# VH-VL binders against ER membrane protein complex subunit 8/9 homolog: the designs that were tried, part 8

Target 1, 192 residues: ER membrane protein complex subunit 8/9 homolog, of Dictyostelium discoideum (Social amoeba) (q55fm0)
Amino acid sequence: MNNNISITTEALSKAHLHSFKHHASSVNGILLGKADKNSILITDIIPLFHTQTLLPMFEVAMIQIEKYCRDNNIDMVGYYHSNQCIANELEPEPIAKKIADRLNNELNNMCFLMISKIEVNRPSGLVSIDKVGSDWLKNRKTLITIDTTSNSEDINEILKRNLQNIKESQIYDFEEYLSNPTRDWLNKSLVL
Short names: E, the ipSAE of ESMFold2; O, the ipSAE of OpenDDE; V2, 0.75 times the mean of E and O plus 0.25 times the DockQ between their complexes.

## First folded at step 1 (VH-VL)

Design s6 (framework fv_solitomab_arm2; at its last look DockQ between E and O 0.05; V2 from the best seeds 0.00; counts 0 for: pae E 15.5 > 2, placed apart)
Fold by ESMFold2, look of step 2:
Structure s6 (fold): chain C 192 residues (1-192), chain A 121 residues (1-121), chain B 106 residues (1-106)
Amino acid sequence: as target 1 above (192 residues)
Amino acid sequence: DVQLVQSGAEVKKPGASVKVSCKASGYTFTSYYMHWVRQAPGQGLEWIGYINPSGGSTNYADSVKGRFTITTDKSTSTAYMELSSLRSEDTATYYCARGYLDSRGYPFDYWGQGTTVTVSS
Amino acid sequence: DIVLTQSPATLSLSPGERATLSCRASQSVSYMNWYQQKPGKAPKRWIYDASNRATGVPARFSGSGSGTDYSLTINSLEAEDAATYYCQQRSNYPLTFGGGTKVEIK
C-alpha cells in the first residue's frame, strides 16, 4: 500500500549536494537500496543529469545502473528530481513524471522524491510524489525518515561544511561523466 | 574580511575584447560561486553569468552568450571575465559578486568595486 | 525571463516620511532580494528573502510580500537613505533585477 521510506544520512547528503552543485538547473538521479512490499530503504543515489534530460540518454544510463545493481546486490528503488524554479520547488516537471511512469512500469515498488528545503518539519528535505489517478502529486503526509544507524551527524552540518569546503563540486553526475570519463558518477571516492 | 578587488577601467574600440579581473580575499575562494553583473550608464543592473570556481561550471546570459567567458585562477583566488567582439551597447560598469542560491539565504553578499568598460569608435 | 517592475521610478519625500517601494514580478517567485546603490558605488545587500534585513541595515527598513507583489518600506526616511533600490529575484535563471526606484530627499 503506502510505503515507509527511509534514507541514510550518506545518500541524503549526496542528493542535496547534487542539487546544490547545479542550483541553476533541474537535477535528477536514481535512488538505490532495498524495497519490499510496504517499505523502501535508500542507501545510495546515482546522480544523472543537470541540463535537459533526454529519454534516450536516460535509457542508456539505466542499462549501466542495472548492471551496477546486479554486480553489487543493490536495487533501484526510485527517482529523485529537483526543480530549477524555486517557486515551483515541489511541482514535478513533465520529464520527471515521464521518468517516474517509466520506472513505475519496470519496478514492483518505487518512490519518487522531490528535493526541497531542509526544515524542522521536513528534516530530510524530501517530499514524496505519489501516483494519484493519471498524475503524480505531492504527498505531504509521507514522512521520509533519516536512517542514522551508520552516521548520526546532523545533515545540516554535513551540508554546511561541504559547501564551505567545495565538496559539492566533487560529486559527479552521469552527464559530467559523459563529457569527461575520468569523472566517477558512482562517486566511490566522495568524502562527506 | 571578505573583499573583491577588480582591475581598472578600460576604453576599447568596437570589435576588440576586454578582460577584467576580480581578486578575492578573506574567504575560501572555491566555496562560493562568482557572478558578474553589469550596469550601463544611467541604467539598471543586468546579471550576465557565473562560474563555480571549484568545478569550473559556468552559466551565461543570452545577451552575451558566445562572446563572454568566465575563468578562474585558484592559486591567486582570482576570477576573470572576457568579453569579445565588443559593441557600443557593452559600455557599462562590470561588477563581480559573490553568492550562491540555497535555502540559507545567500544572495549576492559581497560585490567588487566595479570596472568601467567604455566602447567607442 | 521573469520581469520585475518597480514603481515608482523616482520617489521624492521629506525626512521623516514613510516611503513604500513596490516590486511586481511577471510570475510568482519565492525569493525576492533588495539592494541599495548610491551613486558611484557598488550595490549593497539590503533585504534578502523578502523580509530579512542584511547586517547593518537600520530597523526602519522592512520588506514584505509574496507571490508576485513585494514591497520595501522605510518607516521614517532619513537623509542617508537617498539611493536607488533594486529588487532582484533568485527563483529562476536568468537572475533578473527590477529597474530601480530612486529615493530622493527633498
Scores: ipSAE 0.000, ipTM 0.460, lowest interface PAE 15.5, mean pLDDT 84
Fold by ESMFold2-Fast, scan of step 1:
Structure s6 (fold): chain C 192 residues (1-192), chain A 121 residues (1-121), chain B 106 residues (1-106)
Amino acid sequence: as target 1 above (192 residues)
Amino acid sequence: DVQLVQSGAEVKKPGASVKVSCKASGYTFTSYYMHWVRQAPGQGLEWIGYINPSGGSTNYADSVKGRFTITTDKSTSTAYMELSSLRSEDTATYYCARGYLDSRGYPFDYWGQGTTVTVSS
Amino acid sequence: DIVLTQSPATLSLSPGERATLSCRASQSVSYMNWYQQKPGKAPKRWIYDASNRATGVPARFSGSGSGTDYSLTINSLEAEDAATYYCQQRSNYPLTFGGGTKVEIK
């Protein structure tokens, strides 16, 4: 919903690793950070689902994320989605649009990012999805900055190293947490 | 209006170093990658690398890793590429070009005019 | 590295004729761009994401293709179209360009 979106390399790396871990399915998650009227800074993400997103389970996740945000002075600022199929990888699929509508009704100045499936030497890909009338459409004129001020290493070098070290096996989403509560859905111990 | 203005031609001996500049104007310098592409006389285009001015992170083609270094000065909206240990094979016109961060959907949309670097004994 | 093979190396045609330039990738790519370069000048963005014309590019130019096979077509050639055209993939690092097709007007 704005023309200035910034995401840290750590947040973007987590989202890509979530997507790569479930390479044969679509994944989604919540973007965390701070937003003002003109800009959004995304500093973390919470991976949500890697199978069909059931709205009742999504509502359970939202309740827990809202509590985490209250306790840690961070906000839900948007939604990310990654398609299973590379041929249409940056086009928002119907379920992504439904979840975006649900979140857009509750969040001010929300962003919606489609992210790509990555591989070694495949560039990080992301695009902003904006609401146009009743639909959600890609807007490549919306500038997205990858913020490397806190970590000067390039996102594509980080992703290459982390894939070679099989770091995607160490990221857990909320769906995995529901099946095994010992899984850290906040991924606080993950080192990228 | 977006402009990329590069420094003038250079003639160097093998083994020398040279630093080429690319001054950007007309946009927010930190919102776009700056790529470097070279073209040997009568030959095609070769991608060399990029820098993200938001933090200074870089990525290089294997052919130049260790010899070329890309940097920026945000206060002047200028990107630099330093070519070290020059070889005759480095003789080329070097272009800077602006690229989107999502790196796949869009072409390089604005190019500098080019800097010719000639390496001869 | 992804190798892009452009053919033919040179096209010599008369004004009003149709030109078709090919670009073949050594493996499937998701995004293919085209640049126009005239002698002594920097390349200009021309076509992006296979089929989208950049601002200011005449309607006689069109791009098409997917996977490994892409083409640039000039429906009715004009004198100002004499240039070398390069395809570029941005699907994988390192980014790579084709060898170029030179379009000459007889």
Scores: ipSAE 0.461, ipTM 0.809, lowest interface PAE 3.1, mean pLDDT 87
Fold by OpenDDE, look of step 2:
Structure s6 (fold): chain C 192 residues (1-192), chain A 121 residues (1-121), chain B 106 residues (1-106)
Amino acid sequence: as target 1 above (192 residues)
Amino acid sequence: DVQLVQSGAEVKKPGASVKVSCKASGYTFTSYYMHWVRQAPGQGLEWIGYINPSGGSTNYADSVKGRFTITTDKSTSTAYMELSSLRSEDTATYYCARGYLDSRGYPFDYWGQGTTVTVSS
Amino acid sequence: DIVLTQSPATLSLSPGERATLSCRASQSVSYMNWYQQKPGKAPKRWIYDASNRATGVPARFSGSGSGTDYSLTINSLEAEDAATYYCQQRSNYPLTFGGGTKVEIK
């Protein structure tokens, strides 16, 4: 796809925070924002799972996310996933591909992003996964722009600060919500 | 220079609705959150909610959730707050305030001049 | 919700005196902001992130604190400092303000 993908520092921070919280596990969630024919702007994320992704529960989450999107005038624009072994930068796990396929059938324009290590040449720590035929493959040539217009601070410093404040900036995913319904898995209480 | 200019005072009956506006200028409207804070006569400040003009995500205090709606018009760099099902306790001066996001935290660095909404029978 | 308790409610002092305003949180917070408000005017950002003076704020103002206890200090009061000062936390939603401390100059 020839999508121009941008992500805000807030959305990026949430995604990495989710990954960091469950650093020994695979994690995934939904990307929210706005998309047109040629571009995607990610402005938020909804974390979903950090252990086993169950498709029936995924569907339940989608219903609630759709409502949230309507209420907040925002759209589902993609999917993010981090493998259990993030350091190896493996291909997306099979379950990630299945979820991506599910979403691709519903969304007109979506992106699939893998969370990876933050590097000098990849400051977002994100890698685009493109659909090629019936498969999903990494496309490291796809540029993902970090939208820093709302915050001039270096993104690495922002991420470091958020991670240091993880105790007060606790992010919850849908899986945690299932275990404890009092958990705000939409993370409206989260200030990053 | 950054400026937030709000609409004029309103007087409404209980149960009525009113829409307050906050026109922003002097900065990129979509790059900052717009918050709303109210102050009842002789009372302190109460956070009401915010909107991210980029994407339109919102968050509300429980005291106004379901009754107040915050929106934006990017083309005019204007934020709106619609107050519905007005109650006497909603009588207050309502301020819009820009959310400043950087390493210095999330202070409200610029405020509108305030809009007084009076709810009386 | 995080409750912020400010004390004292009113502080009446003479010019030149030192004023200390307290803000206590019901739970630990990482960041605290202070706003100055004069009658009939909108609040102004005064101290942000516990200890940083906003642009235009005189050096006689200072902020400090961590955890649950924060303070705003005016080293030598001037007549123009008469106002109500509010603390505000941004650690968790909902964002909350203290009840305010009214500073009066005798």
Scores: ipSAE 0.000, ipTM 0.512, lowest interface PAE 14.2, mean pLDDT 88
ESMFold2 (binder alone), look of step 2: mean pLDDT 92; pTM 0.936

Design s7 (framework fv_solitomab_arm2)
Fold by ESMFold2-Fast, scan of step 1:
Structure s7 (fold): chain C 192 residues (1-192), chain A 122 residues (1-122), chain B 106 residues (1-106)
Amino acid sequence: as target 1 above (192 residues)
Amino acid sequence: DVQLVQSGAEVKKPGASVKVSCKASGYTFTSYYMHWVRQAPGQGLEWIGYINPSGGSTNYADSVKGRFTITTDKSTSTAYMELSSLRSEDTATYYCARDLRYEYWSGPFDYWGQGTTVTVSS
Amino acid sequence: DIVLTQSPATLSLSPGERATLSCRASQSVSYMNWYQQKPGKAPKRWIYDASNRATGVPARFSGSGSGTDYSLTINSLEAEDAATYYCQQRSNYPLTFGGGTKVEIK
């Protein structure tokens, strides 16, 4: 785990819209960007599932994402998750830990972020999960900074406008693509 | 024809830095990870790290984290590894090798550079 | 880290003999690969994913195994086969290699 994590306003908005669209369900996805030995910059996200993650479907998604990354000069750098159960909203679910282990074995120094809608004191609404021994535990001391170089507008104003315009209905995940292949789960045409 | 061509031999003092290059040709540079492997005189192979030329993400063996840096120049299809704070234990032949991580039939580490010998001596 | 143990360290045989090289992993792996290295030269990919011969590798070479136990067999040894052979796992980072088996021709 890395304590120099930055995420762009567009990537952050997409992650929150995915979570809001399926507020009564767990959601997850892949963080894209660039990592080096000291820092991770997240510039995009790909939403994956909003009910349950079946590992064979996850592997199919991984193959497609890896090809997309090579074609688009971007890397997989981590994983995000949002719990269905509000009582333990920042404790990673067993499936989230399993996916994090799988990705950590491939990437070795990935970031793992939990989405919190009730953590109003954090500008990003994200909480870092660190690997401690063989387990994954939340670390509220790790701050995720918002990279505003491409869009200096406040994230709260962006989210408010996008929710007022019902933009969460326009973001699609891989699970929706499996049910209807006309869904753009890479969300390249989405304007936020 | 795929080729990986590495820079020439280097002799350095302890504490110095050196930058080794690996120039790729004959394929799409961003489609393959570039790994680095070293071999001390008379010893076996040791994995050092990789770079994904697509976005520039890197991964390193714990033994070299903080001292070695891997970079690429996509315009010249060249991967670099900079070794800093050199120690006598870093004396080795350093190889670059390409790896198509996510396609089974293309074969991992299917092409290797010829090697660059780095000697660290006082 | 996954430790790969190769045995024997050195194998000295006559042309025409059968050679069997062993590679054992400290935990179950997939994607075990073998590399041939001759003195002063870079390694060459020889067998990948346990049993697939790389392009140009003679039919006398075969790889087998699963889980923790893997082997490389040369059915009828030829002089050009004198080299050090390294196994490598790609299941987990860091990637690791065995210590190598040196094949010598008497």
Scores: ipSAE 0.011, ipTM 0.577, lowest interface PAE 9.4, mean pLDDT 85

Design s8 (framework fv_solitomab_arm2; at its last look DockQ between E and O 0.03; V2 from the best seeds 0.00; counts 0 for: pae E 8.9 > 2, placed apart)
Fold by ESMFold2-Fast, scan of step 1:
Structure s8 (fold): chain C 192 residues (1-192), chain A 123 residues (1-123), chain B 106 residues (1-106)
Amino acid sequence: as target 1 above (192 residues)
Amino acid sequence: DVQLVQSGAEVKKPGASVKVSCKASGYTFTSYYMHWVRQAPGQGLEWIGYINPSGGSTNYADSVKGRFTITTDKSTSTAYMELSSLRSEDTATYYCARGGYSYGLRYYGMDVWGQGTTVTVSS
Amino acid sequence: DIVLTQSPATLSLSPGERATLSCRASQSVSYMNWYQQKPGKAPKRWIYDASNRATGVPARFSGSGSGTDYSLTINSLEAEDAATYYCQQRSNYPLTFGGGTKVEIK
C-alpha cells in the first residue's frame, strides 16, 4: 500500500534548515501531522539530534513529543534522517534503520524520509524509505508532494531567503534543548 | 471506571450505510487508539481499523478499505465507524476496543471493549 | 498479512486437566496477545506480550513462546474456563487474530 505523502512548505523548510545547520553531521527528527486512508499530511517537524542518537535520550524525546501531540491535536506520523556522508546520502545508516524499527513498532504506518538536495527530479529533496521484510529500502513509487495551501512561495526561494538571514542558526533541536532548557525545541517562534 | 458503550443493533438493506457509535468514559479519550473489530455469526475476530483520536489518523483493513470511515468527536469522547455499500458478508457484531500506542505505554493489546453492536444486512 | 494458525480447533477436557493451546505465526512476531471470549460476550484481554497475565486472570493461566510459536496453558481446568481463546499479533498491520480454540469442559 503506497501512501501519497504531502509536506507543508513550513515543515519542509524546518527539516532542511536543521540539515543545513549541521551539514557536517547526520541529523534526524520526527514528522508531525495526520495519516488518513492512503495519505499522510506532514504539517510540522520536531528536530531531534545532530550527534550520535542515544536510545535513552530518544525515548525521553518521544514521551515529550507524544504529550505535545495530545495537547495540540496532531499525531506523530514519521521520521526523517539526513546522512553525514554525501557518497551514500539516500541509503539509511544503521542507526536510522534501528530508530525506524523502534518507531514503527510503536507508531505503525509511519513514513520514513531521507533528506537530500532539492533537484528538478526531487523537488522536495525527500526520498521515501519503506519497510520490506526486515529491511528498509528506497521506494521510488511513493509520491512526496509539497503542500502549498498555507504558503505558495517556492521552497527554493524560502530556503534562499532563510539562509541569507542565517535562520538555520535559529532552529533548535531536542539535543540542544537537553543541554539548555531555554531552547525552543518546538521552534514556534521561528518565521519563514 | 473505564468503559466503552456502543449504540444499538442495526438492520440494513444491501447497498445502504451504517453508522455505529462508541462512547468512552473514565479515561483521557485522546491517550489511546480506538480499534474496531468485527465478528460474523459463528466466526472469529477480524480487525478492521483504528483511529488515533489525538490527530485523527486512521488505518483500515483491506477488506473494508474504500467503504469504511472512522471518526471521533473529542467533545463527547465518542468514536464512530461508518461502513457503506453494505453486503451480506458485512453481517457481524462490531466491537470498539481501546488499545495503547502511546510511546511511553507501548502496545499491550486491546484492554477495554465495548459490548458490541449487531449489524444485520438482509435483502 | 501475518497469518495466525491456532490448534486444536476444539479441546474437550475434564475439570482438573491441563490444556495447552497453540498459536503459530506465518512469520516471526515480537508481540502476541490472547483474548478470552464467552458466547454472546465481548472478548477480554487475557495474556499480553506473550507471557503477562491481564489483571484478574487466574494464576493457572500462563503464556509462553517467541518467534513463530506461542502457547497458552491452563494448568488445572475449571468450569469457568470454557470459552474460545484467540491469539493476536501486534508486529504488523493489519492486526490479525488466529481462528480461535474452543475449550469445552465435559
Scores: ipSAE 0.183, ipTM 0.719, lowest interface PAE 5.4, mean pLDDT 86
Fold by ESMFold2, look of step 2:
Structure s8 (fold): chain C 192 residues (1-192), chain A 123 residues (1-123), chain B 106 residues (1-106)
Amino acid sequence: as target 1 above (192 residues)
Amino acid sequence: DVQLVQSGAEVKKPGASVKVSCKASGYTFTSYYMHWVRQAPGQGLEWIGYINPSGGSTNYADSVKGRFTITTDKSTSTAYMELSSLRSEDTATYYCARGGYSYGLRYYGMDVWGQGTTVTVSS
Amino acid sequence: DIVLTQSPATLSLSPGERATLSCRASQSVSYMNWYQQKPGKAPKRWIYDASNRATGVPARFSGSGSGTDYSLTINSLEAEDAATYYCQQRSNYPLTFGGGTKVEIK
């Protein structure tokens, strides 16, 4: 009960679609929203990398995200990671644990989520990775609920529609921005 | 027992139009996108476009430059393609094909194809 | 548009030989499918999402690859495998096909 994690349909869709766009590789990104001592609400995500995460480039991205958050009165509330293709083995890579440690030291309250399959027992398709002592460990008992206030459509139908329309191709991450600066990795105009 | 059955062969003159039907059966018509693909004699496959029967949204390859119209009739589970201002280069076999995602949201391609409709544009 | 280049255009081999069909994309793609087409017939889904065999496809067929380089392998060619094989990407619209590789049995 210490952290109730909720994610809007829009943010959840974007995270899954980022993973689908690059399903042959790992992806990661930053969770945005608001947190208090008992809860985290995720309202957006910022996609970062889909091949290899290099810490200096991560630091560059973080500087820009910190300014974005200040300018828009929104907080960084966590980090997400997805392994190559959706699989039943969800061990976070060492770089993901390093990033989570840095965020955990700087943020009042944060979550570390792995993207997995959407199932009846896990309707968001997200698995929490919790700090236990000095380790980051998978915790399938942590509830991650979908906040349907802005959009009450079933997440499966949203993902099916957007994948059929190849809308994931319109999601850019920071890595793609580095290769082509015209790509808006903040995805300000994205409609899903 | 999913089937896509297309209308018969057509012979047309340049400048005419053609409308090919694709009748679906054995599944919920509005749950899957319908694609159209053509193949000129002795040539490879060319994607033309799709329609989402649920909302009627379409997408087309630039190669048909506004001459291609895809529609559906949900009451008869039938997709249509119409190609106007026919040219000899439009001579091809035209296929409808169902596409979508499998259980668990994994893409599985165009899994069911119609038998094809030969459109011949001569003279 | 993403251009898919298949090679070779024609592959003539004896029964039992290993056939390898190449498909190269002009940019990185995340979804590659393969279709088999026999003369006078509609294409059939053969391999989807790079490596998954469609229902009814014999185990001697396998798909592999990522990024820009994909292949379809037949590990022991049989007479009924004579057909043209097309790769197809679903990473950006328009969807595009390769030019095909015609497999012939000597």
Scores: ipSAE 0.007, ipTM 0.612, lowest interface PAE 8.9, mean pLDDT 86
Fold by OpenDDE, look of step 2:
Structure s8 (fold): chain C 192 residues (1-192), chain A 123 residues (1-123), chain B 106 residues (1-106)
Amino acid sequence: as target 1 above (192 residues)
Amino acid sequence: DVQLVQSGAEVKKPGASVKVSCKASGYTFTSYYMHWVRQAPGQGLEWIGYINPSGGSTNYADSVKGRFTITTDKSTSTAYMELSSLRSEDTATYYCARGGYSYGLRYYGMDVWGQGTTVTVSS
Amino acid sequence: DIVLTQSPATLSLSPGERATLSCRASQSVSYMNWYQQKPGKAPKRWIYDASNRATGVPARFSGSGSGTDYSLTINSLEAEDAATYYCQQRSNYPLTFGGGTKVEIK
């Protein structure tokens, strides 16, 4: 388990946008970036599902994500999940833990992050979920740093702006791609 | 027919290096992790490491970390393991073994094994 | 690291007898595999994910277990079953094997 987790404003925005777009549903996706023995830097995310996660489709998505990562010299460094009711600080849904287990078995180093509400004492709105034995438990002591090296603008202002403009800057997940293959679920065209 | 064919036996001096190959056939090489496992004479199995041929990510056991390097050549569907700074305790039969699908959704253990490559380290 | 302890180290039985091989993990694991190895040969996957027989594995073989305790059972031993059986966990890296149980047929 890495001690330091950092996430760029862009990646953070995408994750929150995905959650916001489907605020009445659970959402999940893959975290992309680079990891070493001591730290994880998340630089992008790939949104996957906003309803029931179908494992066969998850597998298909992973194949494509793997290719994408290879082609772009980026790694899968983790998994994010938001429960249906983010207002409640609940434990990760069982499906989230299951997916996390699968990924943890395959990745050298990964993080599991839950999307929650942005608070003053938690400006990222993310909570680390750590593997403890065979379970996954919240670790609120884990600091998730927002990497603002690429954008010095206040993160709250960035997120506020992006959420307000969500209609103009739509994020699509893999599930939506399955329904309409013309949708860019990698969100390459999304400018935040 | 899925199979893994490894290179021949090697005899080396302590401190030397050797590179063992494992050629895969009969399946999509990049879809499965390739593991390496060794077995010292008369001993049990020891996991050494793996590589994801797709992205090239690797993981090693602490016992060999820094000395062993696993690589792949996708064009030839071949996995390699370079053993450097050889020690007498590295004397073993080394096996390559196909792992599960990437990211564990269809992991069936190490379902296909090479025939093994014996590496003997002696002064 | 997860330590797998197999018992017994050696099991000598007669044809037709029931063999039970144990594999205990130092901590709870979700997945356990078993491999059969005969002398001078590479290991073969035998049971995967605790209870699934690999292709070609006779029905007399079965695997079970959860948490820290797993077992491989041979209901009626045959001469061809003489081999060393290794358990292996894949819940956490590094992957680890048990010490093996050598099954001998009298």
Scores: ipSAE 0.025, ipTM 0.599, lowest interface PAE 5.3, mean pLDDT 89
ESMFold2 (binder alone), look of step 2: mean pLDDT 91; pTM 0.939

Design t11 (framework fv_tixagevimab)
Fold by ESMFold2-Fast, scan of step 1:
Structure t11 (fold): chain C 192 residues (1-192), chain A 117 residues (1-117), chain B 109 residues (1-109)
Amino acid sequence: as target 1 above (192 residues)
Amino acid sequence: QMQLVQSGPEVKKPGTSVKVSCKASGYTFTGYYMHWVRQARGQRLEWIGWINPNSGGTNYAQKFQERVTITRDMSTSTAYMELSSLRSEDTAVYYCARLPYYEFDYWGQGTMVTVSS
Amino acid sequence: EIVLTQSPGTLSLSPGERATLSCRASQSVSSSYLAWYQQKPGQAPRLLIYGASSRATGIPDRFSGSGSGTDFTLTISRLEPEDFAVYYCQQYDSSPRYTFGQGTKVEIK
């Protein structure tokens, strides 16, 4: 089940800024890119929720994301989640496991990534979660690499610049779109 | 650009209460816990508690649990710490802070609270 | 609650010398959640190191952090006049309560 997972600098920056915008709350979203049987390349993300994930609204988002994927020749390749608590951020919450089960049943090869702090031992800040029996458990052996092909700027420098410019306030998720339909939850115009 | 600005110094009598404010600007106020920390002259930093500005949920150090109340006003991006039943031992500089997340932490300038008769 | 004990209480050194400051935790702390601060009289604390070993932006490379588990160290390789201050370690691993050490004063001898 262990895939070779890579994520672009842009996609990684968006995921971390979504988490930064709602640091005191859990956040989640969909990972977009391309996958084969042994590898996953994540090239974008779509932020979904930051307070409470209601499964019916998640299904509405999935329908719209599936259309976006068809129109743009990109696939849903996984799910990301960030817990509200720093000290226990790597243990998937019950709602995260339910969403992962839902996506795992539909997608042939997917990844489930928990967002944590960027550290020397976690250069991307991401931790892989694998399905073991009926549960989802941390997989310390899966390496998540940063694909710098399109942008060689260091992720820490990108995050520093964007946080200083308060760019996290400009990232919108699907939940904000439900409250205000003018919010661009696909973040097509966002410049990081 | 991120800044925490606290209210001015207070002089209070024993047995009264004090309420210190901390106005946040330059970041998403509801996205980060706001912490309160104090430091008496020549003493260590002492953590008092935190508030989740989004939910209003709080957590307090055991020592302060019965006397401290932390609140926030989302419309003004302001956090408040109220400490009741003041004693001379409560004389200290009180700080609000957004403690480290990655490499970003921010501290208010501090509010001197003096408790004297 | 995790108790952080710093040693020594005071370091008396001259400019150009190396300072080594210790922070010991009463139980294991993830290195990802240990920070070091510098505080000068009348000022709020300034973050130096986060995640036990990562320098904060703008912090000179003479400052370095190391350690894991219960034993952590802050090293200042070549003291400059502006480095004479009080230094605190802090853990933010144990939610809901966060704790600071009692501080180490680095002073001119």
Scores: ipSAE 0.006, ipTM 0.511, lowest interface PAE 10.2, mean pLDDT 83

